# Ledger of designs, part 11: VHH binders against UPF0758 protein CT0611

Target 1, 126 residues: UPF0758 protein CT0611, of Chlorobaculum tepidum (q8kes1)
Amino acid sequence: MNLKVKGARDVFEYMKGRIPDETKEHLFVLFLSTKNQILRHETITIGTLTASLIHPREIFKAAIRESAHSIILVHNHPSGDVQPSNADKQVTSILKKAGDLLQIELLDHVIVGNNDWFSFRDHALL
Below, E stands for the ipSAE of ESMFold2; O stands for the ipSAE of ESMFold2 at other seeds; V2 stands for 0.75 times the mean of E and O plus 0.25 times the DockQ between their complexes.

## First folded at step 6 (VHH; framework vhh_7qbe_3)

Design g1 (from e55 with Y106H; at its last look DockQ between E and O 0.91; V2 from the best seeds 0.77)
Fold by ESMFold2 at other seeds, look of step 7:
Structure g1 (fold): chain B 126 residues (1-126), chain A 117 residues (1-117)
Amino acid sequence: as target 1 above (126 residues)
Amino acid sequence: QLQLVESGGGLVQAGGSLRLSCTASGSSYAMGWFRQGPGKEREFVASITGSGGSTYYADSVKGRFTISRDNAKNTLYLQMNSLKSEDTAVYYCAARDYGYETFYDHWGKGTRVTVSS
């Protein structure tokens, strides 16, 4: 879907029905156009998130291939607790710095639970 | 122009409590408290959204401070317990509108909290 994203609620709504197995932790990246339309999303990892499994060069290579203006990270917590873990914060920091250097902004990291979400941007973490 | 007015600051002894209030002239999507101590840059304290119901706290205040809002009164609160001298600062209320093209652009003038030993 080429949904225009205004804020984190739209990201949460986009991810409904798009997580193949909600019992497992998934990390996705959304590639956005200059008009904040979702070009597509890509699964980065499945399973427990660690910073060592995140390769900025691979993510931003894909972003450049998609002609993305910006990106959003989306991550589900099977527990339903949407508070960010230390690993979530570390991954976000790494990709924020890489995006700033490449001028492909990391707009947000949205953690989705059953019926709620947490946005790094809304809480001044981005 | 959204107006934010803080109140409730004052002098308190270490270990004591204060409750800060911030009255807004209208509704907002997300609100937060920031503070600036003597000789320091402004730093994040806590935030709360009205949509999705989430809160977040800086590590230095987690477990001691509680953020809440009363949307009917357009009022944000910060309950500060177990105060320490390091909590001495001017506390600012801030707000942002929904969306990635917005920022915390609405700021109060601040209320001073002084924690004495």
Scores: ipSAE 0.730, ipTM 0.865, lowest interface PAE 0.8, mean pLDDT 91
Fold by ESMFold2, look of step 7:
Structure g1 (fold): chain B 126 residues (1-126), chain A 117 residues (1-117)
Amino acid sequence: as target 1 above (126 residues)
Amino acid sequence: QLQLVESGGGLVQAGGSLRLSCTASGSSYAMGWFRQGPGKEREFVASITGSGGSTYYADSVKGRFTISRDNAKNTLYLQMNSLKSEDTAVYYCAARDYGYETFYDHWGKGTRVTVSS
């Protein structure tokens, strides 16, 4: 059975052991069902995140293929500092707009560090 | 329902400091401060999660304001330093429960801060 996600702590726990090389920045997307079950996750980029590397068509093509109701973005900061960068905010804005148009909600963007996380949703950024 | 009561507002000279408090009737996962200035929409100021977790600040207050909480007292604080006339607003305490099915649905009635030159 698929893991249900109630909130950002569950996303942080899900990502434990699922980041192939924690010394590198990874951006993932989680595809969720109507019951907030994780259908699948997918790696979007590896390396320093920039908004120009994000292709909404590819993310939402996958979301439509999965019949996702909503998505969550996750990425790690190898430094352990979970504060969002300007690039993180730009990526979030782009995907929020695309999701609003397609009615596939971006529920959250969760930045994970060593022992903590930052949730855009928890801090009213989403 | 969770009750939130702000205090600490008042009249202060530019460059001065104030400390706002918000006492909650129970625990909550995330809390924040929002404000509404004259003729403006309500805007985010700062937030903090309850698990000893992250804080976040609007760019307009970074380096001048500090959010903190005392979970034993169910109290949220906002230390406001180097106040400017642009900081004049009603400041609201807000809270949300854990989970994506929740929102910032718990609001205080606000405390007024006036910064004079």
Scores: ipSAE 0.724, ipTM 0.867, lowest interface PAE 0.8, mean pLDDT 90
ESMFold2, look of step 6: ipSAE 0.718; ipTM 0.852
ESMFold2 (binder alone), look of step 6: mean pLDDT 85; pTM 0.871
ESMFold2 at other seeds, look of step 6: ipSAE 0.729; ipTM 0.860
ESMFold2 (binder alone), look of step 7: mean pLDDT 85; pTM 0.871

Design g2 (from e55 with S28P Y106H; at its last look DockQ between E and O 0.93; V2 from the best seeds 0.78)
Fold by ESMFold2 at other seeds, look of step 6:
Structure g2 (fold): chain B 126 residues (1-126), chain A 117 residues (1-117)
Amino acid sequence: as target 1 above (126 residues)
Amino acid sequence: QLQLVESGGGLVQAGGSLRLSCTASGSPYAMGWFRQGPGKEREFVASITGSGGSTYYADSVKGRFTISRDNAKNTLYLQMNSLKSEDTAVYYCAARDYGYETFYDHWGKGTRVTVSS
């Protein structure tokens, strides 16, 4: 893929047609090049997000394998309400800290709904 | 360069209300309010993206403050209700452009809000 991500709208547009079952919550990670091109994405979990389902070791193992410069988290809320939950904020904090240590930046966490999104970066949460 | 000018600050009794305004010289992608209380670090208050876009509030102001913007007037608002002494601060309007290479780097000079008993 050679799509360059400029901001959260581009992430939202990328995810169109890439969520296998929109009635279920999916968490994805996007691996980005130094030019903010999406190298690929990977499904991390399907089902209600909790911090116990997130394994930074596995996410960053994949990021290193892809030679990613940075990552973006994306997940959908089947309800259409894109406000972040406490679990979403907790997961983001954990992966932000891990990424800072490994120098593979967590650039954003984007929650997608039907025709809208919420970006942690846009709201100074990240 | 984008200019942001806050207004509407003042002295108000606890339990009262105040509406802050921020006029922008352009149409930034996202805008927000930050505040700095006496002896404290600057903290996030609320933010809003685009026309009728997503909003987010700090826990300390949820249910009491409402952020909105009028894109036709390039004006950001903060309606502050049920004010408390701990809301005393200089309130800053801030904005950012679209994109991951940007951040909240456009700031007003602030407007003082003092909440007294």
Scores: ipSAE 0.734, ipTM 0.873, lowest interface PAE 0.8, mean pLDDT 91
Fold by ESMFold2, look of step 6:
Structure g2 (fold): chain B 126 residues (1-126), chain A 117 residues (1-117)
Amino acid sequence: as target 1 above (126 residues)
Amino acid sequence: QLQLVESGGGLVQAGGSLRLSCTASGSPYAMGWFRQGPGKEREFVASITGSGGSTYYADSVKGRFTISRDNAKNTLYLQMNSLKSEDTAVYYCAARDYGYETFYDHWGKGTRVTVSS
């Protein structure tokens, strides 16, 4: 049965062992069912996150293909500092707006470090 | 029902300090401070999770305010230093349970902070 995520800790645990090279910054998207079950995940970018590398059309094309009800962004910081950067906030805002228009909610953005995480949702940013 | 009770508000001169406390009747997953200034919408100030202890601050208070939590006492703190007139507001303690099905939907009644020039 598909893993159901209750909150950001479950997202952090899901990503363990799923980041190919933890010394590099990765952005992933998780596609979720109506029951918050992870359908699958997809790598969006590798390397320093910038808004110019984010193409909402391609992310939501994949979300529609997967019949996703909602999505979660996951992003690692190799430094271990999980505080969101301005780029992280900008990317989140862009995808939140796109998701609102398409009615495919951006449920959270989780930044993962070595043994901890930061959740936009937990801190009222989403 | 989770109860949140703020204390520590008052009148302070600009440049001064205050420490707010919020006692919770339980141990919510995440807690935060929000504030509502005169004629303004309620806005986020700072938040802290119980698990892992991650924190986040609004840009307007970063470096001046420190949020902390004593889980053994179920108490949230906000140390406010270098206070400015724009910090004048009613400060609300808020909490949420773990999970995407929850929200910051537990609120105290607030404590008033007035910063005079």
Scores: ipSAE 0.745, ipTM 0.876, lowest interface PAE 0.8, mean pLDDT 91
ESMFold2 (binder alone), look of step 6: mean pLDDT 86; pTM 0.878
ESMFold2, look of step 7: ipSAE 0.724; ipTM 0.857
ESMFold2 (binder alone), look of step 7: mean pLDDT 86; pTM 0.881
ESMFold2 at other seeds, look of step 7: ipSAE 0.725; ipTM 0.862

Design g3 (at its last look DockQ between E and O 0.88; V2 from the best seeds 0.00; counts 0 for: grease 24.3 > 24.2)
Fold by ESMFold2, look of step 6:
Structure g3 (fold): chain B 126 residues (1-126), chain A 116 residues (1-116)
Amino acid sequence: as target 1 above (126 residues)
Amino acid sequence: QLQLVESGGGLVQAGGSLRLSCTASGSSYAMGWFRQGPGKEREFVASITGSGGSTYYADSVKGRFTISRDNAKNTLYLQMNSLKSEDTAVYYCAARDYGYTFYDHWGKGTRVTVSS
């Protein structure tokens, strides 16, 4: 059965061993069921994150195909500094707005480092 | 029910400093400070998580305010330096349990007035 996400630490633990090349920035989306179980994840971008690389229609097309109730963004910072960048905030804002319109909630954005994480939800950014 | 009690508010001149405290009746996963200025909606100020130790600050206070917590005393602090008239507000301590519920434990607030 699929992992149930209760909070941001569960997302951090899920991503262990699932980032193909930790020397590069990756942005992932997790598709969640109504029970907050991870249905699957999908890589959105690899390399330095910019808002121009984000295509909300493709992300939410996948979310609808999966019958996702909600989504979570996950992004690694190879430096280990998990504080959100301006690009991280821009990407989050774009997908939050799209999710609100489609009623597929963006529950969290979790930035993962080597042994720690930052959650947008934990810090009232979502 | 988790109880949160703020203290340390008062009147201070612009450029001055205050330290707010919030005592909690028990432990919590994340704690933060919010504030509500005259005629404004409540806004986020700063937050801190327990085990991860991560902090985050609103842009308007970054570099001037420092959030910290003492888990042994169940106490949250906000050191406020270089205060401006725009910082005048009721400051609320808030907490939440692990999960995706928004901050749902709130104190009654402590008043901070910054005069010039």
Scores: ipSAE 0.504, ipTM 0.790, lowest interface PAE 1.9, mean pLDDT 89
Fold by ESMFold2 at other seeds, look of step 6:
Formats: structure tokens, C-alpha cells, sequence
Structure g3 (fold): chain B 126 residues (1-126), chain A 116 residues (1-116)
């Protein structure tokens, strides 16, 4: 049975043990069902996040293939500081716009650290 | 239905300090401050979650303003230091529940005027 996401804490808990090398920055996308169940996740980038590495076409092709109703971005900061960078905000903006057009909503972007998280939705960035 | 009531606004000289309060009629997951200055659109100021305790500040106030909350009293605070004339605005308290809702609970605002 797939985990149902009620909010950002559930995303943080889901990612525990699912980041292959926590010393490196990873960006993931979670594909969600109509019931906000996580269908699966996919790694988008490994290493320092830049907007030039993000290809909305490929992300939403995968979302359509998964029959996803919505998506969530997840991003770890190996430092443990979960405050968003300008690159994090730019990537989020690009994918929000694409999702709005395709009607596959970007529900949140959650930055995870060791024992805490930051949610774009919680802080009105989405 | 969550009700939010701001207080603590007033007239203050530039360089001065002011502390805003917002009492909520019940608990909420995330709370924040927004403001609308003369001739401007409403803008984000700062936010804080109850669970996890994360905070976020607009660049224009970072280092000068501090958001905090007392969950036992359902009260949100904004400590505003080193006030500038640009901080003149009506300040609104806002809240949202856990989940994928918006900030859709709003107070009526408290007016802050910073004089030179």
C-alpha cells in the first residue's frame, strides 16, 4: 500500500532511507495519485541544482506515463540547512508553470535535512 | 472557523522598534505575516510552522524582523527592529492548516506607520 501524503512531514518521512548518497544534493520528483498516494519517485539531478539541468518535458512525460495526478519536488541539502536557495526557487517556478498548463499540479517542494524540512507550500512560496 | 486578530500597530520613528501580536481562536499549522503598503500589492513578510519550527523571511526584512509563535497561547508575533519608512503598511496575520491548502485564514490587519 502506497503512502498517502497529507502534508510535508509525510514527504520527509518517506524520503528517510531513500536517498542513495546523502552527502550529495539530489532532486527527486514524487508522482501522486488522485488520492495523494505516492506512486513512485524518480531522481531528476544529482549535484548542485541549477535551472539549466531541469527539463519539464521529461518530468511531465514521466508524470503522464505514471498516470500521476500531481507531483511533489523533494530536494536534500547535505549541510542540513533547509532554507531554499535562489536556484531552488527558480526550478520550482519553472515546474509550477509547466504543471499549471498541463493540469498536473506541483503541490509542494520539500527540502529535507537531517531531522527537519522546509516546505515551499508551508511558507507561501507555492 | 479560525479567527485571527492583530494588535500592536502604531506610529513609530524610523530606526525604532515595534512588536505585533496576532491571537488565533484555535491552533493552526503554519502562520505568517503579510503587509500592504500605500499604493502597493499585499506582500509576504515572514512565516513560521508549528511542527518543525521552520521560518522564512522576505529579503526586505531579513535581519531586522523576527517571527515567533507561542503555541500554548495560539499567538503569533512579529518583532520589527530598525524600522524604515518603507515598512509603513497594514500588517495582516494569516494562517493555514496542515496539508495542501493555502493561507486562507486572515485577520483584518493592524496599521504600522514609520515616520522619518
Amino acid sequence: as target 1 above (126 residues)
Amino acid sequence: QLQLVESGGGLVQAGGSLRLSCTASGSSYAMGWFRQGPGKEREFVASITGSGGSTYYADSVKGRFTISRDNAKNTLYLQMNSLKSEDTAVYYCAARDYGYTFYDHWGKGTRVTVSS
Scores: ipSAE 0.538, ipTM 0.810, lowest interface PAE 1.7, mean pLDDT 90
ESMFold2 (binder alone), look of step 6: mean pLDDT 86; pTM 0.883

Design g4 (from e55 with E101S Y106H; at its last look DockQ between E and O 0.91; V2 from the best seeds 0.75)
Fold by ESMFold2 at other seeds, look of step 6:
Parts: sequence; structure tokens; C-alpha cells
Structure g4 (fold): chain B 126 residues (1-126), chain A 117 residues (1-117)
Amino acid sequence: as target 1 above (126 residues)
Amino acid sequence: QLQLVESGGGLVQAGGSLRLSCTASGSSYAMGWFRQGPGKEREFVASITGSGGSTYYADSVKGRFTISRDNAKNTLYLQMNSLKSEDTAVYYCAARDYGYSTFYDHWGKGTRVTVSS
């Protein structure tokens, strides 16, 4: 489904029903077209997020394959607390730097909980 | 186009409290407080989205400052407790519209807070 994304609420709605096991942390990347349509998403990690599990070259290899103009990170906190952890911030920084170099922008990192979300972009973290 | 007017700044003794207000001429998706200390770059303080939705605080103010908004009055607040001399700055209200094509690009002229030792 080729949903157009205007902002973080649309990302939250897209992820409903797309997280296989909500009791575990999942980190996803969404690949976006020049018109902010979601081309597809891909699971990066399952389990507690650490920066050592993130491989920018594999993410951006996939972004190039998809002809993505930009990407969005999404992950869930099973607790429902959507405040970013230090690991979340570190992962975001790494991928922002890689995206800036490759000119495939990281538009946002959206953390999803049960009924709410946190957007790095909305809070001036991106 | 959107006008933001801060108020509530002044001189306060360390350990004291102060409440800042920012009245907006219209509604906005997200609002925040930024500050610029003497000889320093402007820095993020706190932000809030939606109708009192998610909030975020800089580490330096977490636990001492509380951001809130009253959407019926288009007013943003910053309750500042346990003030320190490091909190001395001009405090700016800022706002942004919803969406990835927007930024924090609506700014007030600021209100000065001086915390005396």
C-alpha cells in the first residue's frame, strides 16, 4: 500500500498491525519516494536496540535499491513509554550523518507506543 | 504571519521559581521554548505537540521545568522551578506547523530571565 506521509501521525497509523510481536522492540526503516509515499518498510533489528546492531551501509544499500528519496526510522517501545532512550538518539545520529553524506535524508525517527508516538522531528531533534 | 509574544521574564533569586507565558495569534501544531544565554548560542529548552501531546526537555532542565499549553487561549507556558544562575538567558517562544515540510520558523522576540546568586 502506497500511503503518502505528511508527518509523524501518518507514520504511527501506518505501523498499526505491522509490528509482528509487540512485546519486543522492533526497529524499522521506511523508504519514501520524492512525493513522500511509503515504497515499503524493512525490519532492521528485533530486540533491545543498541548502536552496534546498526549497519548504515546495508540500510542505504536497500534505500538505493528502492530508489528512495528519503527514509524514516520507526521503532516501538513495548512499555508504551515513547520517550527516546540514549540508544535511540545514538542510532538516529549515526543514520542522519550517513544520510547527509549520501543525500538520502533521514526525515524523522518515530517511536510508537500503544496509543501515542514521539517524533524526533517534531521536537527539534532532527 | 503567526505572532508570538512572550511575557513573565524578570529577576529572580537562585532556587526560586518563575512562569513564562507565550500568547500566539493563532493555533499551531507544536510549540517550544528556546533560550540564549550571554555570549552563547541559542539552545533548545522544551517542546510540546498537539493538544498537550508529547513533550521533550533538554537534559539541563529536566525535572525542574514543565512545559504546558492551553489551546483554547493559544498560550504556551514554561514553569521554571529550582532556578540556577545557568538559566539566565533570553527565552524565546517558537512554533511549527504539522508535517515534514515545516520547521520551527515562527519566533517571538523573547523575554529576559535573570537568576541572581
Scores: ipSAE 0.705, ipTM 0.865, lowest interface PAE 0.8, mean pLDDT 90
Fold by ESMFold2, look of step 6:
Structure g4 (fold): chain B 126 residues (1-126), chain A 117 residues (1-117)
Amino acid sequence: as target 1 above (126 residues)
Amino acid sequence: QLQLVESGGGLVQAGGSLRLSCTASGSSYAMGWFRQGPGKEREFVASITGSGGSTYYADSVKGRFTISRDNAKNTLYLQMNSLKSEDTAVYYCAARDYGYSTFYDHWGKGTRVTVSS
């Protein structure tokens, strides 16, 4: 069951039913094939996102293990407000730079709420 | 080919307001405003998607500018309040199609905004 992702709406739909506790903030990474199929996802953190909790080495070690061509970050805002925080932007910038160096592209960072989403890519942040 | 035409630029005093419009020849997934000041690199101002209506603003304009769209008229707006001299620029309307293989690659010719005083 490998969902092919065209854009951020597909990421939002994939995450339905896959967030264990929607009252808490989760950060996930999706590992993608060369055909933009989701190989699997992995939970990075649970709780308020801070840059100090993000370890690019571990994320990209996992991406290499999966033979991922690219990655997508996803997290939920339990409040329903999908606007990115400064921490969200900082984490995205760090992982974008690491991905560019390793040639494992960070395609997007998608923040999901109850019925909507925010895409860094759609808003020229990525 | 999607055509974008900006209007509403002009000369305004600092502290004043101005509303820019961008009429599109068809619909698009996401639209935004970018600007280029004299001798500067073009920079992002604000964007809005059509599907959920999500918006995003550059820090320099947040709280002063409001982006909106009228999908029935294929028109994008930028309400600019509390204008400052650093807002002086050519403002460009831009659009992108849905998907990770796309970019903001539909552009208008721009409308000039000059903030005096």
Scores: ipSAE 0.690, ipTM 0.860, lowest interface PAE 0.9, mean pLDDT 90
ESMFold2 (binder alone), look of step 6: mean pLDDT 84; pTM 0.865

Design g5 (from e55 with E101G Y106H; at its last look DockQ between E and O 0.84; V2 from the best seeds 0.68)
Fold by ESMFold2 at other seeds, look of step 6:
Structure g5 (fold): chain B 126 residues (1-126), chain A 117 residues (1-117)
Amino acid sequence: as target 1 above (126 residues)
Amino acid sequence: QLQLVESGGGLVQAGGSLRLSCTASGSSYAMGWFRQGPGKEREFVASITGSGGSTYYADSVKGRFTISRDNAKNTLYLQMNSLKSEDTAVYYCAARDYGYGTFYDHWGKGTRVTVSS
């Protein structure tokens, strides 16, 4: 589905029904067109997020293959607490720097819970 | 043009409390408090989004400050407890519209908070 995202609420709505097992932490990347349409998403990790599990080469290789203009990072917190962890912030920083160098912007990192979300962009973390 | 007016600043003793308010001329998606201390650049304090929105706090104020909003009155609040001399600053209310490509670019003129040690 080629949903056009305007902001983080649209990302949250897109992820409804697309998290295979909400009791586990998943990290996804969304690949976006120049018109902010979601081309597709890809699961990066399942389980507790650490920066050592994130390999920018693999993410941006996929982004280039998809002809993505930009990317959005998304993950769920099974607890429902959408506040970012230190690991979440570290991963975001790494991918932001890589995206800036490659000119494939990391637009946002959205943490999703049951009925709410946290956006790094909305809270000036990006 | 969205207008933001802060109030509630003043002189307070260290360890004391103060409540800041910010009245907006209309609704906005996200609002926040920023501050500028003597000789320092403006820095983030806290933010809150949406009608049921998430909050976020700078580490320096977490546990001491509480941000909230009353959407019916277009009013943003900052409850500041356990104040320290480092909290002395001009506090600015700011807002941003929904969407990627927007920024915190609606600002009040600020309200001064002075914490006496």
Scores: ipSAE 0.631, ipTM 0.832, lowest interface PAE 0.9, mean pLDDT 90
Fold by ESMFold2, look of step 6:
Structure g5 (fold): chain B 126 residues (1-126), chain A 117 residues (1-117)
Amino acid sequence: as target 1 above (126 residues)
Amino acid sequence: QLQLVESGGGLVQAGGSLRLSCTASGSSYAMGWFRQGPGKEREFVASITGSGGSTYYADSVKGRFTISRDNAKNTLYLQMNSLKSEDTAVYYCAARDYGYGTFYDHWGKGTRVTVSS
């Protein structure tokens, strides 16, 4: 069992079989240890992503309880088009700012499709 | 130690086109173009991962610029069409390795693009 992530491909592989209904958009957060091991993941929203559905307070409350060193956002696009939307960018910006303040880094935001992914980190958006 | 060498910069009239290239001394996971205009901070232009995989473009260049790579030649390209005065900048090729904890930390020395009215 490999719970350690090196990069976005590992996040994509971890999410296989962990999205209950791939026809719906899900947003998850992964809580990571200092060794980039996935401590656990948590579903944030199901349905169309908007920035108003994101509560940094609750996400980072969970991260603090887990003693997480860092977090990763993951969501699926049922269409398979993994390009980030404006809402995806807005959510990422909000959680980046909150993480910087709390010193719990947002390492990446990974958008997963059918056979591919997009990483904010890989494309200098983080 | 990865080396990056840009070429293809020069003077061009507004509305014109240029193609930049960046030859790398070896393989890299992700590559991108950044630019620094007169009196401005360095800014992201475009990036591409893997074997010509996912791409991403800054809003200011989307629809006008196209990033591509030829992995057999370790060469990155930027096709710049419909050039505007605000595209005047030094353009830098950059690369990063796979994995969290890496950054775009391999940089070329840049190639100058001047767009005249």
Scores: ipSAE 0.638, ipTM 0.841, lowest interface PAE 1.0, mean pLDDT 90
ESMFold2 (binder alone), look of step 6: mean pLDDT 84; pTM 0.869

Design g6 (from e55 with G52R Y106H; at its last look DockQ between E and O 0.96; V2 from the best seeds 0.76)
Fold by ESMFold2, look of step 6:
Structure g6 (fold): chain B 126 residues (1-126), chain A 117 residues (1-117)
Amino acid sequence: as target 1 above (126 residues)
Amino acid sequence: QLQLVESGGGLVQAGGSLRLSCTASGSSYAMGWFRQGPGKEREFVASITGSRGSTYYADSVKGRFTISRDNAKNTLYLQMNSLKSEDTAVYYCAARDYGYETFYDHWGKGTRVTVSS
């Protein structure tokens, strides 16, 4: 698996074997360097995603602490259906706005299933 | 430079169907359809990636339109069913290369769809 990401396929490959319990929804954030190298990832929530569980202050505090240039959200759907829900879109919008203000870009939100993924960026949602 | 040529536009009665085609001069990672109605800004319609073939549809067309791709012919399709007057627009084919440093930078010249009452 390459440490440097070019696009959503690389994010999907990075997450293989890194989701502790694939039967549960997880939201992760990946912190990226200026060279799009993954500095590390962090689990944000476990369980059904809702906008009320997302605290941009804590995510971007971590991003600043890591000296991240940009971030990527990664979210698994245990069902295998990688289509974004309304909650997924709401969370993405909130973090996009916060990242724009702080100039720590939200590059993508990648939803992963068993053998495929959905990228917000690839589908012009970001 | 990737060239995209749309075809299949025309006049159609409300409730009818049309199939749009977009022939590409080469392959690309993701392709999509956008449209611009009279006096409106260009808006997203549907997209498909080359990797796993994942698709996404704007809410206004979901369930009525189907995007598909024939990689052997480098051709993108949009099957448009149950057409409404609001679907009247110039439809553009667009493409982007793989990677976060890319955008939908390749555009066709468009094909006009007019839906009559």
Scores: ipSAE 0.697, ipTM 0.841, lowest interface PAE 0.8, mean pLDDT 90
Fold by ESMFold2 at other seeds, look of step 6:
Structure g6 (fold): chain B 126 residues (1-126), chain A 117 residues (1-117)
Amino acid sequence: as target 1 above (126 residues)
Amino acid sequence: QLQLVESGGGLVQAGGSLRLSCTASGSSYAMGWFRQGPGKEREFVASITGSRGSTYYADSVKGRFTISRDNAKNTLYLQMNSLKSEDTAVYYCAARDYGYETFYDHWGKGTRVTVSS
């Protein structure tokens, strides 16, 4: 694929028009090739995030099936405040650990709002 | 090559304030402050990124420290208020280029902040 993700701004731009109902929280995963091309994305949850709703085995099963080199988490905050919550940090930690073991890197977690974003990687959280 | 020079460190009483500056030789996508206290690992303090200027603060400094930058002067600031003895450290300015293949790879030599009881 020719759509390459260089950084978090590209992830934000990709998600425009791809969130079905912006009034609800969504968590997505993007599966990336070795060339950082988006292979596809998948909705993981809709509604308030908790760590108990995240199933690393299912996410990484999909990543392996897609032959993903790496993954990116994307999460919208309907409030428009893109600062990460404690739940956002917990989910990120769980998937980072799983990805490290499987050698499928969690490259970033990008929280998107109306016209801005927050990147865990840009702020040294990943 | 991007050069970062910190200034503004010094000795200050607990409860006092200091303002750190970091002059960069050019622009960068994201900048941040890190610190290394006595006998401790270097730790994240605060960062500011992009043209929109999103910020993030370590929990230990949130509400007391304010990061800002002046893009016209390529200067990063850290306003430190309500200083505690635990804030004693060498403070480093760091910068990162845009992209997932980059890191905070540009570092200043640091400026010492000592907070006395």
Scores: ipSAE 0.696, ipTM 0.840, lowest interface PAE 0.8, mean pLDDT 90
ESMFold2 (binder alone), look of step 6: mean pLDDT 86; pTM 0.883

